# VHH binders against Decaprenyl-diphosphate synthase subunit 2 (dlp1): the designs that were tried, part 9

Target 1, 294 residues: Decaprenyl-diphosphate synthase subunit 2 (dlp1), of Schizosaccharomyces pombe (o13851)
Amino acid sequence: MSFPFASLLKRPSAISSLLSLKKPGSWSSILLKAVGVLSRDSRWHSDLLKMLTEEMDSLNGQINTWTDNNPLLDEITKPYRKSSTRFFHPLLVLLMSRASVNGDPPSQQLFQRYKQLARVTELIHAANIIHINIGEEQSNEQIKLATLVGDYLLGKASVDLAHLENNAITEIMASVIANLVEGHFGSRQNGSVGLSNERTILLQSAFMPAKACLCASILNNSSQYINDACFNYGKFLGLSLQLAHKPVSPDAQVLQKNNDILKTYVENAKSSLSVFPDIEAKQALMEIANSVSK
Short names: E, the ipSAE of ESMFold2; O, the ipSAE of OpenDDE; V2, 0.75 times the mean of E and O plus 0.25 times the DockQ between their complexes.

## First folded at step 4 (VHH)

Design o2b (from o2 with N109D Q112R M113F; framework vhh_ozoralizumab_d1; at its last look DockQ between E and O 0.01; V2 from the best seeds 0.00; counts 0 for: pae E 18.6 > 2, placed apart)
Fold by ESMFold2, look of step 4:
Structure o2b (fold): chain B 294 residues (1-294), chain A 126 residues (1-126)
Amino acid sequence: as target 1 above (294 residues)
Amino acid sequence: EVQLVESGGGLVQPGGSLRLSCAASGFTFSSYAMYWVRQAPGKGLEWVSEISGSGGSTKYPDSVKGRFTISRDNAKNTLYLQMNSLRPEDTAVYYCAKGSPEDLWEYLDTGRFDVRGQGTLVTVSS
């Protein structure tokens, strides 16, 4: 069973039915707790999720038009549409932008830039999922379509980056694309010379959330101390999520080692937040980290 | 202009000790995590220690843990690395680095680091 959580967040009654879910460490549980915090004081999350849902639907509609409603489009987009990590990086951007603001609430113009950055992270994520799920069992037509759809999403992300008019953010977020590509090739070669398993995990799982959080603080013109904390939170959160997503090992010593490492990553993520004042955004970021280990 | 000046290197016998210093200027020293990195002959850069801006948190890779101690004096804008029980494999040029996000992700992405100083050479040989 899978839930299309983004579509459910438009209706408060549907959100109530989701609150009965009790799956420790699931992304849906983490997202629901974060949504609960934000819903009490503002509708930032609902506006963001509505915007992202509408944009992805519009892009899908455009591609259907271009491909004369090619039925393969549903199959190549399915890995993203059913991903447990949909909208997770946009949520991190929103929360981190709120947590790293230097005391003042963000202006409406700055908030729109936060949403634009969040959109970039989701477009890159969607493109990556579509691209990495290209495999041997697909026809040449499926491969070509998946490649083109992913490239289209990256093109849209590039336009959004240009509109942010921030060279540092453009370079950092573009480098996420390079990280994901390098990690993909490293993992497929098995035993890559000079590219460790640790580096491959960083490339595939940690740099995206780390650099997304970093860019949120850069939009706030935060100090380098705050920027480093934001990067570290995203890095350790990404590492913890990758480890929590792994299949459970049947070896008791491997299971114990992985659980100990997971606790370390979660504690490091939480420690990174110590630089922030005790506000709702920090509390949500803490709850996200805590939920990974539970 | 950020300036980092490393000193305290030299020739030392295996099992010996050295204390490295890094004089920092051009930025608010206490606001940044600081790092020591090293480059052994024919190898890339390797992180050997990290200290938070306040000095309250330190981290080390297993290769140096228990032998090296990073510290800082925020009143003097000076970073230190106490190196004990030195081994021939510790032979390297040692650099200090400011914990900027750009420098950190560059190293994690490429294995390269934009070091700002000339470094200080540590040679461990009998």
Scores: ipSAE 0.000, ipTM 0.121, lowest interface PAE 18.6, mean pLDDT 75
Fold by OpenDDE, look of step 4:
Structure o2b (fold): chain B 294 residues (1-294), chain A 126 residues (1-126)
Amino acid sequence: as target 1 above (294 residues)
Amino acid sequence: EVQLVESGGGLVQPGGSLRLSCAASGFTFSSYAMYWVRQAPGKGLEWVSEISGSGGSTKYPDSVKGRFTISRDNAKNTLYLQMNSLRPEDTAVYYCAKGSPEDLWEYLDTGRFDVRGQGTLVTVSS
C-alpha cells in the first residue's frame, strides 16, 4: 500500500486527476479523498499539510547539506521515503482535529497548533523508521549517520512539542518515542525483554496513531469521552494496519483467525467514531478504517 | 512555482563537446533527483542522465554512457550536463527535469520526473 498523498499535499489541484488513476475504494484512493476533504472543509488544513510537506523537504535538504551530500543519506532515508505510512499520521491528526471540534471554528492559532502536532508526529515517525532499519550489515558510517539523523528528527520534534505549550500533549507524545523504542526491543525473538506479543504490537503500531489522535482532541479541549474515542480510533486503526500488512500465513486457520481479528479491529475503530457529528472529516476517517481490510 | 531554465545548447561538430546548464528554482533543489532528457526530431522523449539529490549517485543509458556526465551544484541550484564526443544522433532538444516524489511515480506518464524546462537545442552536424 502506497501513500501518494505526501506529494499530493503539495498539489491539491491534482487530486482529482490522480483519483481517476486509482481503483475506487483502494487505500490510495481513500487517502486522496481524505486529503480532498481537508482541502474543501478548511483552507487552513490544506495549507497546513502543504506547508508541512515543504518543511519536511526543507529539513531533508538541510540534513543533506550538513552531511556534505553524503550519498549514504539516500540509503538511510530510503525506508522512510518508501514507507506506506509517510505523512499518514499528520493526515490523521488533521482529520481528527476537524472531527473533534466542538463549537466555534478553530482560530488561526489553533490551526498552527494542529500543524505543529502533525509535524511532530511525522518527525517521530521518520526518526523511528530510520532507526529501526539500522542493521548489522550496514557500515559503521551508515549506522552513525542513521543514528544521528534520527536523533536530529527527534530533537526537532521535541522543540515543536515545547512550542505547543501544552504539558499534557508533550508528555503524551514524548511517551510515544519511548513506546516505539520499547517496541523495537520487544520484537527481538531472543531478547531479554519479556514483552508479550500483544504489548509489542501496541508499542510498535498502535500507540503512535492512538496518542496522535488523542492529542488532536486535546487541542480542541474536548471532553474525556471524546478524548477516549479519539484514542481508541487511533489504537484500533493502528492495530488493523499492522495486521493488514503482516505476511499472509499459508495456514488457512491462521489466516481466518487474522481476518476475524482484523474485522474486529476495523469495527472497533469505526465504532469509536460514533461520538462525532456526521461531517466529511468523520466520513473520511470511517473510510480509512474500512479500507484497511480491503 | 517550479522553474527550470536550460542553457548551453548550440551547434557543434561531430566529436565536439558542450556543457549544458539548468537553473532551478521554486523547490528545495537538493531534495530531488534531477534528470536530463532529450527529444530528437520525430522521436519520443529519451532519458539521458539521472543524478540523486545529494549528487552521490548517477545513472546513464548505454547510448551516452562514457560520453556524458551529469553533475549538480546544490548551493547554486544548478544542474549540469557535460557532453563529450558528440555524435549526429545526439541532435535533440535537451530538457532539464525535476524528479518527482517517489510516491507519485506511478501516477506520472513520464515516470520519475514531473516538471521539465523549455529545453535547449543541441545540433551536432559537420
Scores: ipSAE 0.021, ipTM 0.404, lowest interface PAE 4.4, mean pLDDT 86
ESMFold2 (binder alone), look of step 4: mean pLDDT 79; pTM 0.794

Design o2c (from o2 with L104I L108F N109D T110E; framework vhh_ozoralizumab_d1; at its last look DockQ between E and O 0.01; V2 from the best seeds 0.00; counts 0 for: pae E 17.3 > 2, unsure alone 64.6 < 65, placed apart)
Fold by OpenDDE, look of step 4:
Structure o2c (fold): chain B 294 residues (1-294), chain A 126 residues (1-126)
Amino acid sequence: as target 1 above (294 residues)
Amino acid sequence: EVQLVESGGGLVQPGGSLRLSCAASGFTFSSYAMYWVRQAPGKGLEWVSEISGSGGSTKYPDSVKGRFTISRDNAKNTLYLQMNSLRPEDTAVYYCAKGSPEDIWEYFDEGQMDVRGQGTLVTVSS
């Protein structure tokens, strides 16, 4: 479960140098900049992300041990390992946690909660990716292993949620799990997940980042107004990412329509950020949204 | 250990051509996008070219588009940069850089660079 650019996260002191090696405007560059923002604003946030990646690696190690280094594990985890959204939700959580702070700097305890929330999101994401990629083409052994591994990750996420000692967050994030499953079923019923089924798209792609961002805000005891903004940012960002992930349609009209929708989602995401003060964390979130439309 | 060794740099007149090479080792070459970046005196690093692992996709900034051509020979673990119509502003140390696995961020058209070589100096001057 290595972060696609884990090496970058492991070298926070070299962020500037590393950034120079990235293609300007690239997704990786944007994410790295975001990490850099967190590092400059609070080294603790950067450290939290690093620790999270280490924890995920550790977890992967444990699973490997439990499975006696079953080579099938590499296969079942490959979709997650190759996911463009690996550790993306944690990054959002941390950025949003910073952007939505109102008042005194967060305590170390609160930082730990941020990390925990971030971890929850990643665990859920990992589990979901593993589960949704279970198919009939796989061996029974693979199916079993994927099911168990995913379930374990969800279990782990549940434990982490409990440790947050916030029932609201627990409910919200638990609902994400349900949403993802529901979305999966929706996809089966309707065939291909398209723009025609907005509900399915919300369930599969938007509610996770939306609710993750919301929970980050909740941890800060933000107002409902701020909470809503956080939710909406995540929602529209998720929607935009989903569209960006779709193959390019050969139909020009469809393509134009999709582009228009994407633009709308991105703009809505950006507009949602208007409630935040003009700080680097906000700018990072803005850039993330902008990068999706490029 | 990942190693990248650039070569082919030198002095060339404006309008001239130069071909850079980068020998790669220590990783599965074909699995990674590769990049050329450059650093002019007193300036930061600038991306100048990208090629996918398979070589099927290439990208250039406007500053070099139409003049530079990136290519690769996966059998030889070698990256190339053909530079034509060189300009004084192209004067820089050119670096070969390794990207992330090709299948990472598949729905994004831009990759990331990581390890780079020691570079080769290209000087364009009359």
Scores: ipSAE 0.008, ipTM 0.270, lowest interface PAE 9.3, mean pLDDT 83
Fold by ESMFold2, look of step 4:
Structure o2c (fold): chain B 294 residues (1-294), chain A 126 residues (1-126)
Amino acid sequence: as target 1 above (294 residues)
Amino acid sequence: EVQLVESGGGLVQPGGSLRLSCAASGFTFSSYAMYWVRQAPGKGLEWVSEISGSGGSTKYPDSVKGRFTISRDNAKNTLYLQMNSLRPEDTAVYYCAKGSPEDIWEYFDEGQMDVRGQGTLVTVSS
């Protein structure tokens, strides 16, 4: 299932039509709940929508100018533009940043840092999708453009990381890039370097949401128990999402095993949230986890 | 917040054995690599052993390999160091230390010490 989340952000009336068509447990229902939580703090809703929309429009405009509107750019960016996970990590960051505070509203400075972290997660995600879709079947021009576009996005993420002025967060988010690369090579090598399928899934699917959630709690100076909970939620959520979108096995025994593992991952993600107070952000994070198994 | 409490040190003759313990609290113990480090009188810190969060991977420098064994009990939040064939050169204050979470730093960098306890004195003397 594919959510046109970016299209929803650009069309004010589209959110209203989704609200009238609520479907329990669907991604559209979860998106509406997450937007609702964020929009109750109007500074978060307005700033998030503006930030992500303006950044992507600006980047697209710059690249088109540099390349004289090269039509290959549409093919290169298409995997990201059509991704069902677009803006998902930014939403996790903002929900976790609210769930992991001590109930105090964030300062304007802290709020801007949350938005910068959210932007970093999306820029890394976009760069990764563009880079991993480079194939030997593409022309040399396509390969060069895809490489440069992804590198540009990582450069923008690096600027945002520098502005966060937090060495731990910079190291953690940079390590996400390394995790994604190692996982990609592990897939291609068919495990010949000792990487297991489980390890590959951790690298490609779990560490990015885990580390994004962890960095959100680090920004608000949370306790180590809260930091651990945020990391574990993101890890198990990422594992559950990868397993839920895995091709269905025709072997009934394998199918049942995978369903049992999926239920375990979802329950582990939910139990990680037990350290948080019962607030709307926690409820939204619980509903996200529940939606994976439905 | 994070607390590490070492115990089990004491006076022992050369060739003897001691088992050190480290009680951990204030963090999710199983998520972190743990270390033993030591400081001999008038010397700097020397790492002694490392164990992964799961306990599946252990590492030792040549100076103690074969004589020391690190282990952990994640259900009890406790780290151990079994020291055998002790030598006078092993005389030091021994600290346990919490590393970075193994899952976070695994590719970029193996975990390093973040926090250590107050230490326990081991004296090896004839």
Scores: ipSAE 0.000, ipTM 0.276, lowest interface PAE 17.3, mean pLDDT 76
ESMFold2 (binder alone), look of step 4: mean pLDDT 78; pTM 0.795

Design o2d (framework vhh_7b18_3; at its last look DockQ between E and O 0.02; V2 from the best seeds 0.00; counts 0 for: pae E 15.7 > 2, placed apart)
Fold by OpenDDE, look of step 4:
Structure o2d (fold): chain B 294 residues (1-294), chain A 125 residues (1-125)
Amino acid sequence: as target 1 above (294 residues)
Amino acid sequence: QVQLVETGGGLVQPGGSLRLSCAASGFTFSSYAMGWARQVPGKGLEWVSYISSGGSTEYQDSVKGRFTISRDNAKSTVYLQMNSLKPEDTAVYYCAKGSPEDLWEYLDTGQFDYWGQGTQVTVSS
């Protein structure tokens, strides 16, 4: 499969744009529906997004305190706050955690681990968005602040990750952080820095959701077969999202090719879900995949 | 150094109301979730209500629509307004502090790290 993203990933800002969904309203609806699915579980009492929002706000508040309410904080966090992918990874984690359950319902303790993993993913995502939007056009003060804030979020994520007390998950999610950074380097240089376009796309857009989903499955002690399915769903979903947000080519042939690739990725994502029982969580994941191609 | 002091418990008739208060000290109150749990003699501790640091509220199904949790950060106090009380609500009610690293709203009692001494609530004719 040819990944036609070489020209678009030349600038960090372009990468940031790729992380934004074209139809935020529709996406929001899908996310809300997914939240609804999760909330029907007796262990859920309210809106997950609200919970996560409050968590992020709390962190923001802390940072504001440390910086004496530096107005630059609003600027550096804006790309994240306005991102359509906010809380997306947590939802994937939680849905996948349900979809990949084998046997008895998860204990309350395990349920807490799901949420913790979800938070980890969001912190990493937030940090990444903040970091990748750092540019030369910014003041030194702004650059410093963005760096520090992102680093802090990664630090928080790392602590939370450690609290999961799962070495496999720790390794996997730590690698995501590394992947994102590596991907960033690959995008800054017009493809000449030795990374293939395909590798760059995987690093920037696919490995995060892939590995997040995998970790959700690992928490359930799922079989390798199930783990692979979870990984693949996330991978193809990530690839789909990136492609879907690619600027429309004026070349009809290129456009058609991209659409065909997108369809393939979406179908592969959906196909990956075939290993799961027909439960509401699976349907939500299916709907998320379908929504990318719309 | 963390202290939680409950007040407001007592005897009330079915259908009556009580308001519990919990004065907190020894930690940055505004940074933590707070909650209430209750225990019937001979039974385990069950969570009743939760309020996040951001103000989101959760309730056990059995008390939804009847109980309201709130907080005053300036006073470092959390409240539980209990209306339409039932005999089944009879228990010792405990104020609880949320754990520092786990401020989830979907919780069990395991997410709390400090508890008050409790206040007796008795609903009886």
Scores: ipSAE 0.000, ipTM 0.212, lowest interface PAE 15.0, mean pLDDT 82
Fold by ESMFold2, look of step 4:
Structure o2d (fold): chain B 294 residues (1-294), chain A 125 residues (1-125)
Amino acid sequence: as target 1 above (294 residues)
Amino acid sequence: QVQLVETGGGLVQPGGSLRLSCAASGFTFSSYAMGWARQVPGKGLEWVSYISSGGSTEYQDSVKGRFTISRDNAKSTVYLQMNSLKPEDTAVYYCAKGSPEDLWEYLDTGQFDYWGQGTQVTVSS
């Protein structure tokens, strides 16, 4: 059994402790360090993380109420709860929203829309993790419950998308769901994962961050060139993270090839940022990309 | 196989004290955070306290100043000293094993993967 620790995440000392105790090189650690250092005075990342934690806790509480605290919920939600990629897309949305802004700082209303988009990305991510971890070894009750929980999260994401009142964003974020499903089928059908199936890697690892960054730019009413840059940054960042967190190959030729590809992805992510002015958010995005290859 | 066994529960009058123990086996105890959670009647499961592999501690606001978590790595045991007990502390207390990945993971609900059978603590006159 498992329960939320949301009250701890609202404490300033707990956030500082998270930054100081995270493993070197984990994606969440890199992202939080870069965001935390560059924007610590404003607490924008901690406000977003608090909102997301409270929302996920509320959803979990609702599900527990509906299921009379069914003990299988712990096993079903565990893959998401243990994922090191939690909050990855929300924090990218926050940074990209600030990096791609035209003119004055966003209004409070626009910032609420950034948070709503960030929530959509995390709900889709959570649903995907829960769904793709449904396996043959689970009982019919586990499979049914995992399917329903993931569907519930997608339903919440759909409501949030409707409230953004932007058809392009709705289409793009809905296509992320399709990408993740297509990638999952492709991975199972081929029986292989990794570099041998580039399309599958794009679908599972790159399009979610790419489209999250793109939608952040769309909320700012950015030009097509800026939108393309945001998409490309997220795409190459996602590809680079997938490579960086794969187990090290014992084959020296594969290892060298992966290192060369990783460097290329990181440089492509960084070059995508050239369209932005030199501001704090751009520098944070540059440092995040550089940290993947360090 | 991970095993966690809680002991030390019982009936105590308000203002009294108890010390809970949790004997752990099946993993490298010193490498993992440990914690306590409780199942309060009618309220559900809530975390109580945590101690990192390095000895850093955190407490739920309602028990801060009254409860103290500690660990003995040589005995693979985590303790919860509970002082100034109140009727609202009545619960089944569970020992929990955390993940060593980072503080974020075991400070949210997804970081405690293994639980003991629990020990009942009852605070009443």
Scores: ipSAE 0.000, ipTM 0.119, lowest interface PAE 15.7, mean pLDDT 75
ESMFold2 (binder alone), look of step 4: mean pLDDT 81; pTM 0.820

## First folded at step 6 (VHH)

Design c1 (framework vhh_7b18_3)
Fold by ESMFold2-Fast, scan of step 6:
Structure c1 (fold): chain B 294 residues (1-294), chain A 120 residues (1-120)
Amino acid sequence: as target 1 above (294 residues)
Amino acid sequence: QVQLVETGGGLVQPGGSLRLSCAASGFTFDYYAMGWARQVPGKGLEWVSYIYSGGDTEYQDSVKGRFTISRDNAKSTVYLQMNSLKPEDTAVYYCAREPYSSGTHYMDVWGQGTQVTVSS
């Protein structure tokens, strides 16, 4: 079985499943606007679809050849294919790239670098989803295959990072892989010693979107001030989404506290965008943040 | 202008206490994790304590149970309460900002340092 990954950038209903927000109808309109911003330049959505879908299909073909067309491959990739977070990080990279250039169109070379960074983020995300869904209920064959597939995707991300030729971005994205692994260890029972709850949440949910946004601004040779703003937008957006997807507490005081924290995270994400001009990409990023607290 | 200004250092006898304060300005303080590091005579910089933007804390093993880090976001200030001080705690103490709240203890903004001397 093959895993052809469809692009969500052209399809509002598929895109609205990407973040799994509380109000999908209102949220779908915001994602439509974000897609509209990106699709005004047909190169953006078409080339991203080609990069993500064709590369993933090529990887699947290679893995199928190496595994003699193992029928377990579709089962291994199912958690990722069903994930509402597919292409979320590429979308943030592309919107942040547009916002941080003050409305100026990118050169062809810079545009290729944006797409390459977007692909790196999705490869790392796909590998993480595949790896974290490995459980003892799976056969030894499934565990081996899932490990190999995830490692192969990380290998491809490493090659793409090398071709990007930016040491800072390479180090930051490598640290995302470490953050995701550390976050999973932090969620385990460690007896008397372990990672704090806040650190665990940051590692699992905040640093990936934060560092994706940071790397987009680094590609634009932005100031440290702009870099910090991009990181903070992604961090608070990630924290907002994690909290918004948390089950509603039956305790009214806990519910109120969580709602207040969520509102603060959304406002912090929005405030971080104040450094950018009010162009369509910034407006889309603002509306994505606003939709989380609705 | 981004600044961290430290106060509260001094001379104290073994077993005594000191409270260090660090006043921050020029950035949105509550977005950032803050930490304390110290330069021990004859050693390099060593991390002491760390507080995340949401208030979770971490401590170096040698200070656990003796030191307490806290923050007051309304005052843009981070504190280090040091109890049961030992001669080995003698150092210049630096307040620092961690830009990405990653828990890596990589700091991008540093205070000027404040001397803590523990001796009789």
Scores: ipSAE 0.440, ipTM 0.763, lowest interface PAE 2.6, mean pLDDT 78

Design c10 (framework vhh_7b18_3)
Fold by ESMFold2-Fast, scan of step 6:
Structure c10 (fold): chain B 294 residues (1-294), chain A 121 residues (1-121)
Amino acid sequence: as target 1 above (294 residues)
Amino acid sequence: QVQLVETGGGLVQPGGSLRLSCAASGFTFDYYAMGWARQVPGKGLEWVSYIYSGGDTEYQDSVKGRFTISRDNAKSTVYLQMNSLKPEDTAVYYCAREPYSKDTGHYMDVWGQGTQVTVSS
């Protein structure tokens, strides 16, 4: 029933162990299977983690020069560092890139583009978590710092998007940033933007994994039919995860309705994968979807 | 083969009503948001209404309160009920499958052939 990756994604040091495959310990079989698919290209996990580590080190250095020994950077990045969703979108990008390939193994250049897209998704996600966790009771200095940190991460994402040299992906990922902002406004107590509940959930939780998966297939020059499948997988996975993480309703009728909708979303995500050949990446994506309702 | 087929257009007097229907085939209709767009003579294409897979709806301000979009998943059909029609509503109306936000609608667009609506005395 619960999302099995949540606790694993919250542990930064544990994540490195999951990507090695030689001593994964008692970790989730789903992540081990996903890591198995990715590790066949042997250098992905070390390269991606190195890139993310270098960016975090650079960000930490810059903020420390601004704050002069002030530990505010640790405080404002804490919501992201404690998040169960860290590295979820990069994992989807890399699995979908493998699943949507046209049968040829990726060139070194194409694999680098996969890693750049994965990094873009994580930078946007990190910026969003930092921005949405700005509270009204925080000091003006904390609010300014959190805003600047998020903006810096979005700036880094823009550089990586420019290096991909794909206008379609740039527009799609820019629309993700807009979607997350619109969804945040829609979730506010006053409902000032007039969004429906379904639109708000799509904007906050579904469009990012949907568009991340779509962009992965675009990098492979996939047909529009395959692009549709990738988008729908990510969309329904995102909807199912949002619903699965909601507090259990005390109303039995509401609980049953939510369980029925959850099963529908999971089956729609799985059905979207039917267009792919039965390879390890497809199996990993199927297992991720199954884990949400189990 | 993926197809969208519109019906229900025609000539109507100002203040009148028309109901457009769009029959979809060749894809899993229930997965997709569906919309209506129109092309006014001499102007570009503009969105009229949108219905999400879960049933939530959105409308262009100029048609809000006059038009109602609905869907019948069992029939793989989307409808546009148009009431209190104005001369400004004269256009070719297109049914579209829109799995993405309007910002990325140029990808995966599936459009019908269109149906003419003329509002004139």
Scores: ipSAE 0.179, ipTM 0.547, lowest interface PAE 4.8, mean pLDDT 75

